# Ledger of designs, part 2: VHH binders against q989t9

Target 1, 279 residues: q989t9
Amino acid sequence: TTRILGVVQLDQRRLTDDLAVLAKSNFSSEYSDFACGRWEFCMLRNQSGKQEEQRVVVHETPALATPLGQSLPYLNELLDNHFDRDSIRYARIIRISENACIIPHRDYLELEGKFIRVHLVLDTNEKCSNTEENNIFHMGRGEIWFLDASLPHSAGCFSPTPRLHLVVDIEGTRSLEEVAINVEQPSARNATVDTRKEWTDETLESVLGFSEIISEANYREIVAILAKLHFFHKVHCVDMYGWLKEICRRRGEPALIEKANSLERFYLIDRAAGEVMTY

## First folded at step 17 (VHH)

Design j2
Fold by OpenDDE, look of step 19:
Structure j2 (fold): chain B 279 residues (1-279), chain A 121 residues (1-121)
Amino acid sequence: as target 1 above (279 residues)
Amino acid sequence: QVQLQESGGGLVQPGGSLRLSCAASGFTFSQYWMSWVRQAPGEGREWVSSISNRGTYTYYADSVKGRFTIARDNVKNTLYLLMDSLKSDDTAVYYCARGHSYERTNYFDYWGQGTQVTVSS
C-alpha cells in the first residue's frame, strides 16, 4: 500500500544549487506517451551509467550514475544516505510542469520483474496531487513515499511552479522496512480532506458531449482533458477510459473506438517491452 | 479477434493431477501476461496464477502454491496449468484470461469459456 516510509530534512541551500543545475538540464522525452502536458524526467542513475539510456528495464546490477547524476552532489548524497546503493536500479528526477499530469496508469506492465518505486519529494506545493484509484493525496516536501505501482494512479501539478520528485526504483525483493534508511519517522498527519467536486450525471453527460467533436485531430487533447478530471472530481482515476470508450462509441467511428481500447490496454492492462503508445 | 479456448478439465480424485491448456489466437501471445482464474459453485471468480509474457516470472494464489504450476509455450500460443495434489476445494470452472494479476488488483480484458474441473472421490 502506498505510504510514507520516512522524512528527510532537506538542506535547502544545497538543494537549490542542484535544482538550478537541473533547471538548465535536458529532460528526456522518453515516456512522453504517458504525459498529459509537460511531464518529464532526467535520468540520474541507470543500468549503464550512460545518459542516453532512458528506458527502464529489469536488471540486477546496482545503478550507475549518469553524467547528469554525477553533477548533482547533494542529490547523490541523498541517494547514498537514504537508500542502499546496491538495491537501487534507477534514479530519476520527475518534473511535472504547470497543468500537467501523467495519464492514469499502472507501472511496470512492460516488465517481467518488479521494482519498488519510491519518491523523495524535493519541490512541491499544495496544488500538486497524487491519485490512487479513487483517492487523492499530497506528497509533502522531504517525505519519502512508497508508491504501490500495481494500482492505477496519477500525479499532477496545477500550479505555476513545477513539482520535482526524486524517484528511485529499488530491487523488488527488498523489504519496505529497509528501503529508506537514516530517515525520521513521519509525524501523525491529519487525514487529507478530499475537496474534489461531486460527480453527477450532468457532469457525465457534459463529458460525454465530447462525442460530438472528437476526431483524430483532437484525440490527444480530449484524452488529456479526461485524464485531469479526477484531480478535481470525485471519480476513480481509471474512469477516464470508460468515458473515452463511450465518447468514441457515441461518435461511431471504429478507428476511434479501437484507439480508446488500445489506450486502456496499454496504460492499465498490459504493455510489451519497449512498446510506445502513439495516438 | 482475440480467442481463448480452455481444455483439459475433467473429473479427478483427490490427490490426482490435471493439466489444463488454453489455446490463444487473434493476438501476439508472447506480448501478454496470461492468467488462470477459477470460479467455484456459488463463489466469485478467484485468481489462481499468472505468468509473464516470456514465462520468466510466475505468481500463484496462496491456496495453490506448491501444487499448481503455470507455464506457457509462446511458439504454440498455449497457456498451461499443471495441477497436482488436487483437493475438493479446487473444484471449479477454470478460465484462461489475458492480463495481469497483482496482489490486490486484477486486470483482464479477455476470457475463455472455461473448463470444468471436478475433484471428487
Scores: ipSAE 0.000, ipTM 0.240, lowest interface PAE 15.5, mean pLDDT 91
Fold by ESMFold2, fold request of step 22:
Structure j2 (fold): chain B 279 residues (1-279), chain A 121 residues (1-121)
Amino acid sequence: as target 1 above (279 residues)
Amino acid sequence: QVQLQESGGGLVQPGGSLRLSCAASGFTFSQYWMSWVRQAPGEGREWVSSISNRGTYTYYADSVKGRFTIARDNVKNTLYLLMDSLKSDDTAVYYCARGHSYERTNYFDYWGQGTQVTVSS
């Protein structure tokens, strides 16, 4: 279960220096089919150590630093100090900026195995959220979280200030108790209260009204609108796929209907290695 | 609050054995990797061994591999080093340290006071 593994104290001055380098760095165009707005990442460690390797695959060798990763001394220290080097398969920075999210999805569908996916939170604010199925929660600065990425989930940042997480993929056989190293125990947290708005028939009718205007020309924009609603309304993160299918069914265009079915399959059910979604 | 107290050092002949202990307090012992580090007379500190927080993964310097065994007891909050086949080169002060090392990059935040091991005929 998705939970905090530990808490680390971040050296703000050293972190600020590395974040300034990242702010000027080129982020990857890979996985842009998952992005609803400025959700983007860059590789710090991967299988080959080459910057151009931007896709994750299951492999069994310790990750090697990319040129960008080598240029970030504090982030390298965080990786070496808080994780076993032999267990790391990938390390990435995930940046979400200004009213963006990653489309609700399941990870690992295209892989022949799974990772233990961990987030070390570098910079965040109260308008940043993670979602998993029906739930919404906040990962706080300095926390190390295990994320069960095989469940439907999403993440978003609805603030002018970017959200930055160090995301580490750990080889899947390691015990969760031995993933995070040299960490403090998290403080007891109160139960999360879900303050999102109740879903209403009026809101649903407005959403389904997109059937009057959906087309090839605006398909991606409408999908992005649908992908963000669950951050603000008490609905399941994957409900957007049901809405999209009904919108397209009411529109009655066969190509749009097929595209809606393809999106649901690709993000939730199965996809081939290297497959990219275009919509 | 964090305290590490080593014990079990002494004088031993070459080929002999010793068992070092390190009592830990002031932190959640089972959340941390622990290490042994030694310092020979006139030398810098040398990483000896590390053990993961559950004990599943152990690592050793080449100079001690096959002769030393690191272990931990998370109920007693105690770290151990079993030293077999001791050589004169093993003469050093042995320190318990919280954290681990990778080559020349050390990730230790707390140290004990050390215990002397002397190997001589």
Scores: ipSAE 0.134, ipTM 0.638, lowest interface PAE 5.9, mean pLDDT 90
Fold by ESMFold2, look of step 19:
Structure j2 (fold): chain B 279 residues (1-279), chain A 121 residues (1-121)
Amino acid sequence: as target 1 above (279 residues)
Amino acid sequence: QVQLQESGGGLVQPGGSLRLSCAASGFTFSQYWMSWVRQAPGEGREWVSSISNRGTYTYYADSVKGRFTIARDNVKNTLYLLMDSLKSDDTAVYYCARGHSYERTNYFDYWGQGTQVTVSS
């Protein structure tokens, strides 16, 4: 289950130097069909070591640094000394900018296996959250987390300051308790309290009112609005798909209804290798 | 407070064997990767071997692969290094250390005092 594996003390000066390089770097256009706003990534290590390799696949080769990864000496040191090099299959920076999220989804649906997905939190703030099913939580700076990415989940940043995580895909048969190396053990925490607003009939009816204006021209924008609501209301992260389907049913346009069903299938149920969602 | 105490070093003939032990206390031993690191006279420290929390993963420097075996007993909180087919080049002080790293010894946060292994004659 999704949990902290350990805590790393980050050297702020060296981190700041690498983050300045990243701020000037081009981020990938792959997986943009998952982005609601500026959710972006770049590859630091992958199967080939080539920058243009931007999709993940299951493979058995220790990951090689890309040109961008080679230019980030502190992040390379963090990867080499807090994870087993031979177990790394991919390493990416995921950046979420103001008022953005990744659409609620499950990972690995298109793969012939799975990874142990780990986050090392480089920069974050109190308005950044992860969600998993009906739960919301915060991954803190310097923490290494295992994320069970096979469950429905999302992540968002609702602050002027971007959120940056170093996301590492570890070979999937590894022992989870043996993944994080040279870490401080996490200390006990108080139980998380979910402070999101209760979901009301008025809120639901306002959302369903999009049926009066939804069209092909604004479909993606409406989906992005729906994708963010679970960060602020006590609902399941996948509830947006039910709302979208009802919006489209009330609109009564068969093409929109079919697209709503396709979104739910693609993000939650199954997708083929190489398939992308078109809105 | 973390304590690591090595034992089992000594003088051996080339081709001989030794078993090093490291007694651990002051922390939950089974939560940590453990390593052996050696230092020959006048040289820097050289990583020798590492073992994961439960012993599932073991790693060896090329210079010792096939000759040395790292092991741990999480009930007795003890790390071991079984050294076979010893060579003169294995002469060093052997330290147990908490952690694992390919590049930097400062990622090992705790070290023992070391035990001398001498391969001669």
Scores: ipSAE 0.395, ipTM 0.759, lowest interface PAE 3.6, mean pLDDT 91
Fold by ESMFold2, fold request of step 22:
Structure j2 (fold): chain B 279 residues (1-279), chain A 121 residues (1-121)
Amino acid sequence: as target 1 above (279 residues)
Amino acid sequence: QVQLQESGGGLVQPGGSLRLSCAASGFTFSQYWMSWVRQAPGEGREWVSSISNRGTYTYYADSVKGRFTIARDNVKNTLYLLMDSLKSDDTAVYYCARGHSYERTNYFDYWGQGTQVTVSS
């Protein structure tokens, strides 16, 4: 299950220098169909070492640094010191900012295998959250987390200050207990209280009122609103797809109804290699 | 206080074998990757081999692959290096080190005092 693997001491001065390089760097437009606002990434290590390789595929070779990755000495040291170099398949920076999230989804549906996906948290704040099914949690600075990305999940940052994670895809058959290297053991954590609002029938009917105005022109904006609600209400992260389908059913437009079904299929059920979602 | 103590070094003829041991204390041995690093006279330190905290994964420098075997016993808190088919260029002080990081010895946080291995006829 999704859990902390270890904690590392981050050198803030060296980290700040690398983050300044990243602030001037171009982030990828790949996977933008998953973004609800400014959810972005850039590739630091991949199969080919070429910057233009931006999609993740299952492969069997140690990852090679991209030109951007080569220019980030502290992040390279973190990768080399805290993970087995030969086990790394991809390393990316994921940045979320300005009240954005990644749409609730499952990973690996388009792949012929899985990774062990881990996050090393570089910069975060109290308005950043991860969600998984019905649960909400916070990944803290310097923590290395295993994320079970095959379960429905999301992540968001509801602050003007960005969230930055170093996300590492590790060869999928590795023993999870042997992924993180040169780490301190995590302290026992106090249970996190879920402070989200209870979901009510009145709130649901307000949301379903979007049926009065939904159209092709505003579809993506309405989807983005729905995708964020589970960060603030005690609901399952995928409940948005049920809401969207009912909104479209009440609207009665066949094209919108089909689009809602296509989104649910693409993000939760199956997608082909190279398929992108347009809505 | 973390302590690492190597033993088992000595004088061996080319083609011979040795078994090095490293006794560990002062930390939870089974939670850490462990490595062997060597230093020949007048040379820098050279990573030799690493083993994961539970022993599932082992790695070797190209210069020793097929000849050396790293192992650990987490009950006895002991790290081992079985050296076979020894060559004169294996002559070095061998250090037990806590951690893993290829070719960057400054990422090992604790070291033993070393045991001398000398290969000559």
Scores: ipSAE 0.037, ipTM 0.572, lowest interface PAE 7.9, mean pLDDT 90

## First folded at step 19 (VHH)

Design z4
Fold by OpenDDE, look of step 19:
Structure z4 (fold): chain B 279 residues (1-279), chain A 121 residues (1-121)
Amino acid sequence: as target 1 above (279 residues)
Amino acid sequence: QVQLQESGGGLVQPGGSLRLSCAASGFTFSQYWMSWVRQAPGEGREWVSSISNRGTYTYYADSVKGRFTIARDNVKNTLYLLMDSLKSDDTAVYYCARGHSYGDRNYFDYWGQGTQVTVSS
């Protein structure tokens, strides 16, 4: 299950320098079909070492630094210090900007093999959250997290300051206890209090009211609205797909219904290699 | 079982040189940062130097910078400390440690027994 693997004390000065470089760097548009708002990433290490390689695929070779990756000395040091280089398959910076999230999904559905996904939190605040199923939690600065990518999950930033994580994909045969090295053991944390609003029938009816206005023209916007609700309401992150299907059903337009089914399949059930969702 | 064994300590005159070695076993040596830490009589343990997994990164305390060189041989599972221009203040028990000084904290989890370095006037 998703959990903290360790903690590191980040050098703020050196980190700031690298973050400044990233702020001026181009982020990839790959996987934008997962974005609700400005959810972006840039590749620091990949299979080929080429910056144009942006998609994650199963491979068995240690990741190579991209030109951007090479220009970030502190992040490189962190990668070298806290991970086994030979086990790294990808390293990326994921940036979530204000009021953006990744659509609730499962990872690696399009891949034959499974990686171990690990987050090193570089820049965040209390208005950033992660979700797993019907749980909400916060990844803190300097923390290294294992993310169970097989479970439906999401992440969002609802502050003016963007959230930045170093996300490392590790080959899947590694023990979780060995994934992060040279780290401090996590101390006991207080249980996170779920402060989300209770879900009610009235809330549901309000959501389903979108059936009055949903169309091809506003479909993505409505999906984005639905994708964000579970950050503020006590619902399962996959519930958005049920809502969407019902909304479309009520609207009575077959094309919209099919689209809703397609989205659920794509994000939660299965994806073909290289498949991209457009709607 | 993780084991660290220091050697190479001894008596040396000011301005002299020594080379310390640390033999490591019981873990994948090349996956860990390694460090030297020393303890002078009546003093606490002081971080001296750290080296990254593959030797790419080296760090030194200000007190030894320019005089000491940390190195490692991952084939031999050995950590080294080359000490030049030794001073009386360098007199201490030198420990090999698995881990490193990172930020304002030390991340050491295993230690050797130490080797005595004495710089006499």
Scores: ipSAE 0.014, ipTM 0.328, lowest interface PAE 8.2, mean pLDDT 91
Fold by OpenDDE, fold request of step 22:
Structure z4 (fold): chain B 279 residues (1-279), chain A 121 residues (1-121)
Amino acid sequence: as target 1 above (279 residues)
Amino acid sequence: QVQLQESGGGLVQPGGSLRLSCAASGFTFSQYWMSWVRQAPGEGREWVSSISNRGTYTYYADSVKGRFTIARDNVKNTLYLLMDSLKSDDTAVYYCARGHSYGDRNYFDYWGQGTQVTVSS
């Protein structure tokens, strides 16, 4: 299950230097089909060490630093200090900008295997959240999290300051207890208080009202709206797909209905290797 | 070939101080965690201290915390252990090791020959 593995004390000065480099760097357009708003990533370590390698695949070799990765001395130190180099398959910066999120989804569906996906939180605030199924929680700065990415989940940033995580993919056969090393034990923390609004029939009716206006022209925008609702309402992160299907059903356009089904399949059920969702 | 060579050990009185050094060669020193491990007569190896690649992180066994300081000079490829307020229980062969330890987890792949530290009145 998703959990904190440890905590590191980040050097703000050194981190700031690296973050400045990242701020001027190009982020990848890969996996943009998962983005609702500005959800982006850049590759720091991958299989080949080439910056143009942007897609993740299961492989058996230790990750190599990309040119961008090589230009980030503090982040490299963090990687080297807190992870077994031989176990790393990928390292990426994931940046979520204001009012952006990743669409609720399951990881690894397109892969022949899975990773142990770990987050080192570099920059965040209280307006950033993660969701897993019907739960919402916050990953704090300096915390290292194992994310059970096989479960439906999402992440969003609803502040002007972008959220930045160093996401490390560890080969999947490693012991979880050994993934993060030289870290402090997390202090006892209170359970995250769910401050989301109760879901009501009125809210549902408002959402389903999109059936009056949904079209090919605004489909992505509506999907993005639906994808964000579970950050503010007590619903399961996958409920958006049910809403979308119902919206399309009410609209009565077969093409839109098919699209809704396709999205649900792609994000939650099955993806082919290299498959990209377009709509 | 990876080589680690300890020096600086000796006889010291209780309450005294010593400075151990470890000269490293055969690898990029600044890319590796380094550690000190000691072994007293009749005892197993005991982790003493670890330091990260650039010295950002330092860790100590409870038995030496507040008394020992681990440091490194990546220009000189040298690891140090400053030992203050030495006790009789600190008597051991001190080894330089490439790698790190945290708690009960040890990740060492190369060791020096060790240097003897004897604390006695």
Scores: ipSAE 0.006, ipTM 0.255, lowest interface PAE 10.6, mean pLDDT 92
Fold by ESMFold2, fold request of step 22:
Structure z4 (fold): chain B 279 residues (1-279), chain A 121 residues (1-121)
Amino acid sequence: as target 1 above (279 residues)
Amino acid sequence: QVQLQESGGGLVQPGGSLRLSCAASGFTFSQYWMSWVRQAPGEGREWVSSISNRGTYTYYADSVKGRFTIARDNVKNTLYLLMDSLKSDDTAVYYCARGHSYGDRNYFDYWGQGTQVTVSS
């Protein structure tokens, strides 16, 4: 179960120095088919240590720092201090900004195996959220979270200030109790109340009205709109796929209907290694 | 506040054995890797061994592999170092440290007072 593994105290000055380097760095175009807006990443450690290796695969060796990763001394210290270096398979920065999200999806569908995926929260704000199935939650600064990425999930930032997480893929058979090291216990949290708007038939009919204007020319934009609704309405993160299919069914174009089914398959059901989604 | 207190040091002959202990308090012991570090007179500190927070993973400096054993008891909040086949160049003050080392970098934030180990005939 997705949960906090521990909390670390971040040295703000040293973090700010590394974040300034990242602000000037080129982020990867890999996985852009998952992005709804400025959802982007850069690779700090990978299998080869080469910056151009930007795809994740299951492998058995400790990750090597890329040139970018080598240039970030505090982030390297965080990785080596709070995770076992030998257990790290990948380390990436995920940056979300300007009303963007990653499309609701499941991870590991294209891999022969899975990772233990962990987030160390470097910079965030109150307009940033993670979602999992029908739940919404906030990962706070300095928290280390295990994310059960095999469940449908998403993340978004609806603020001018970017959200930055250090995302670490740990060898998949490791005990969760031995993933985060040198951490404090998380504080007790009050029960979270979901303050999103109630979903109504009127809202649904407004969404389904996209059937009058959806086309190949605006398909990606409409998908991005649908992908963000669950951050603001009490619905399941995957409900967007049902809405998209009904929009396309009402439009009546076979090509659009097939595309909607392909999106649901690709993001939720199965995809091949190296397969990308174009729509 | 974090407190680490070593004990069990002393004088021992070459080839002998010794067990060091480190009592820990002021933090959740089972959430931290722990290490032993030593310092010979007039020399810098040398990492000796580290153990993961639940004890599953242990690491040793080449100079002590096969002779020293690190262990921990998370019920008693105690770290141990069993030292076998001691030789003269093991003479040092041994420190309990919270954190770990990879041979190229150290990640220690708290230290004990140290306990003296002297290997002499």
Scores: ipSAE 0.272, ipTM 0.705, lowest interface PAE 4.0, mean pLDDT 90
Fold by ESMFold2, fold request of step 22:
Structure z4 (fold): chain B 279 residues (1-279), chain A 121 residues (1-121)
Amino acid sequence: as target 1 above (279 residues)
Amino acid sequence: QVQLQESGGGLVQPGGSLRLSCAASGFTFSQYWMSWVRQAPGEGREWVSSISNRGTYTYYADSVKGRFTIARDNVKNTLYLLMDSLKSDDTAVYYCARGHSYGDRNYFDYWGQGTQVTVSS
């Protein structure tokens, strides 16, 4: 299950220097079909070591540093110090800017296998959250988390300061106990209190009222609104797909209905290697 | 306090064998990679071998590959180095270290006091 693997002490000055380089760097447009707002990434290590390789595929060789990855000495040290170099298949920076999220989804649907996905939290704040199914939680600075990315999940930032995680894809058969290196034990933590609003029938009917205005022209904006509701209301992160389907059913437009079904399929059920969702 | 205590060094003939041990305390041994590092007279320290926290992955310097075996016992909190086919070039103080290395960069935070290995006729 999704859990903390360990905690590392981050050197703030060295981290700040590398993050300043990243702030001036180009982030990838690949996977922008998952983005609601400025959810962005850049490759630090990949299969070829070439910066233009921006898709994740299953492969069995140690990842090679991209030119950007080579230019970030502290992040490169964090990768080599806290993960087995031979086990790394990809390393990326994921940046979530103000009022952005990644659409609720499952990973690995397009792959014959899977990775062990790990987050080392570089910069975050109390208005950044991860979600998994019905649960909401916060990954704290310096924590290394295993994320069970095969479960429906999302992440968002609702603060002016962006959230930055170093996301590492580790060879998928490695034992979780051997993923993180040179880490301290996580402290025992009290259960997080879920302070999100209760979901009501009145709120649901207000949301379903989008049926009066949904169109091809605003479809993505409405999807983005729906994708963020579970960060603020006690609902399952995938409930947005049921809402979208009912909105489109009430609208009665066959093209919009099929688009809703295609989104649910693509993000939750099945997608081909290299397939991109356009809506 | 993290403590690492080596033992098992000594004088041995070329072609002989030794087993080094390192007793660990003051930390959760099974959560850390462990390594052996050696220092020959007048030389800097040379990484010898590393082992993952569960023992599944082992790494060796080219100079010892095929002759040395690193092992650990997480119940007894003990790291081992089994040295076979010893050569005069293996004469060094051997240190137990917490952490790992790839040969080109070292990530060690705690060290033992070392144990002397001397290979001589």
Scores: ipSAE 0.322, ipTM 0.727, lowest interface PAE 3.6, mean pLDDT 91

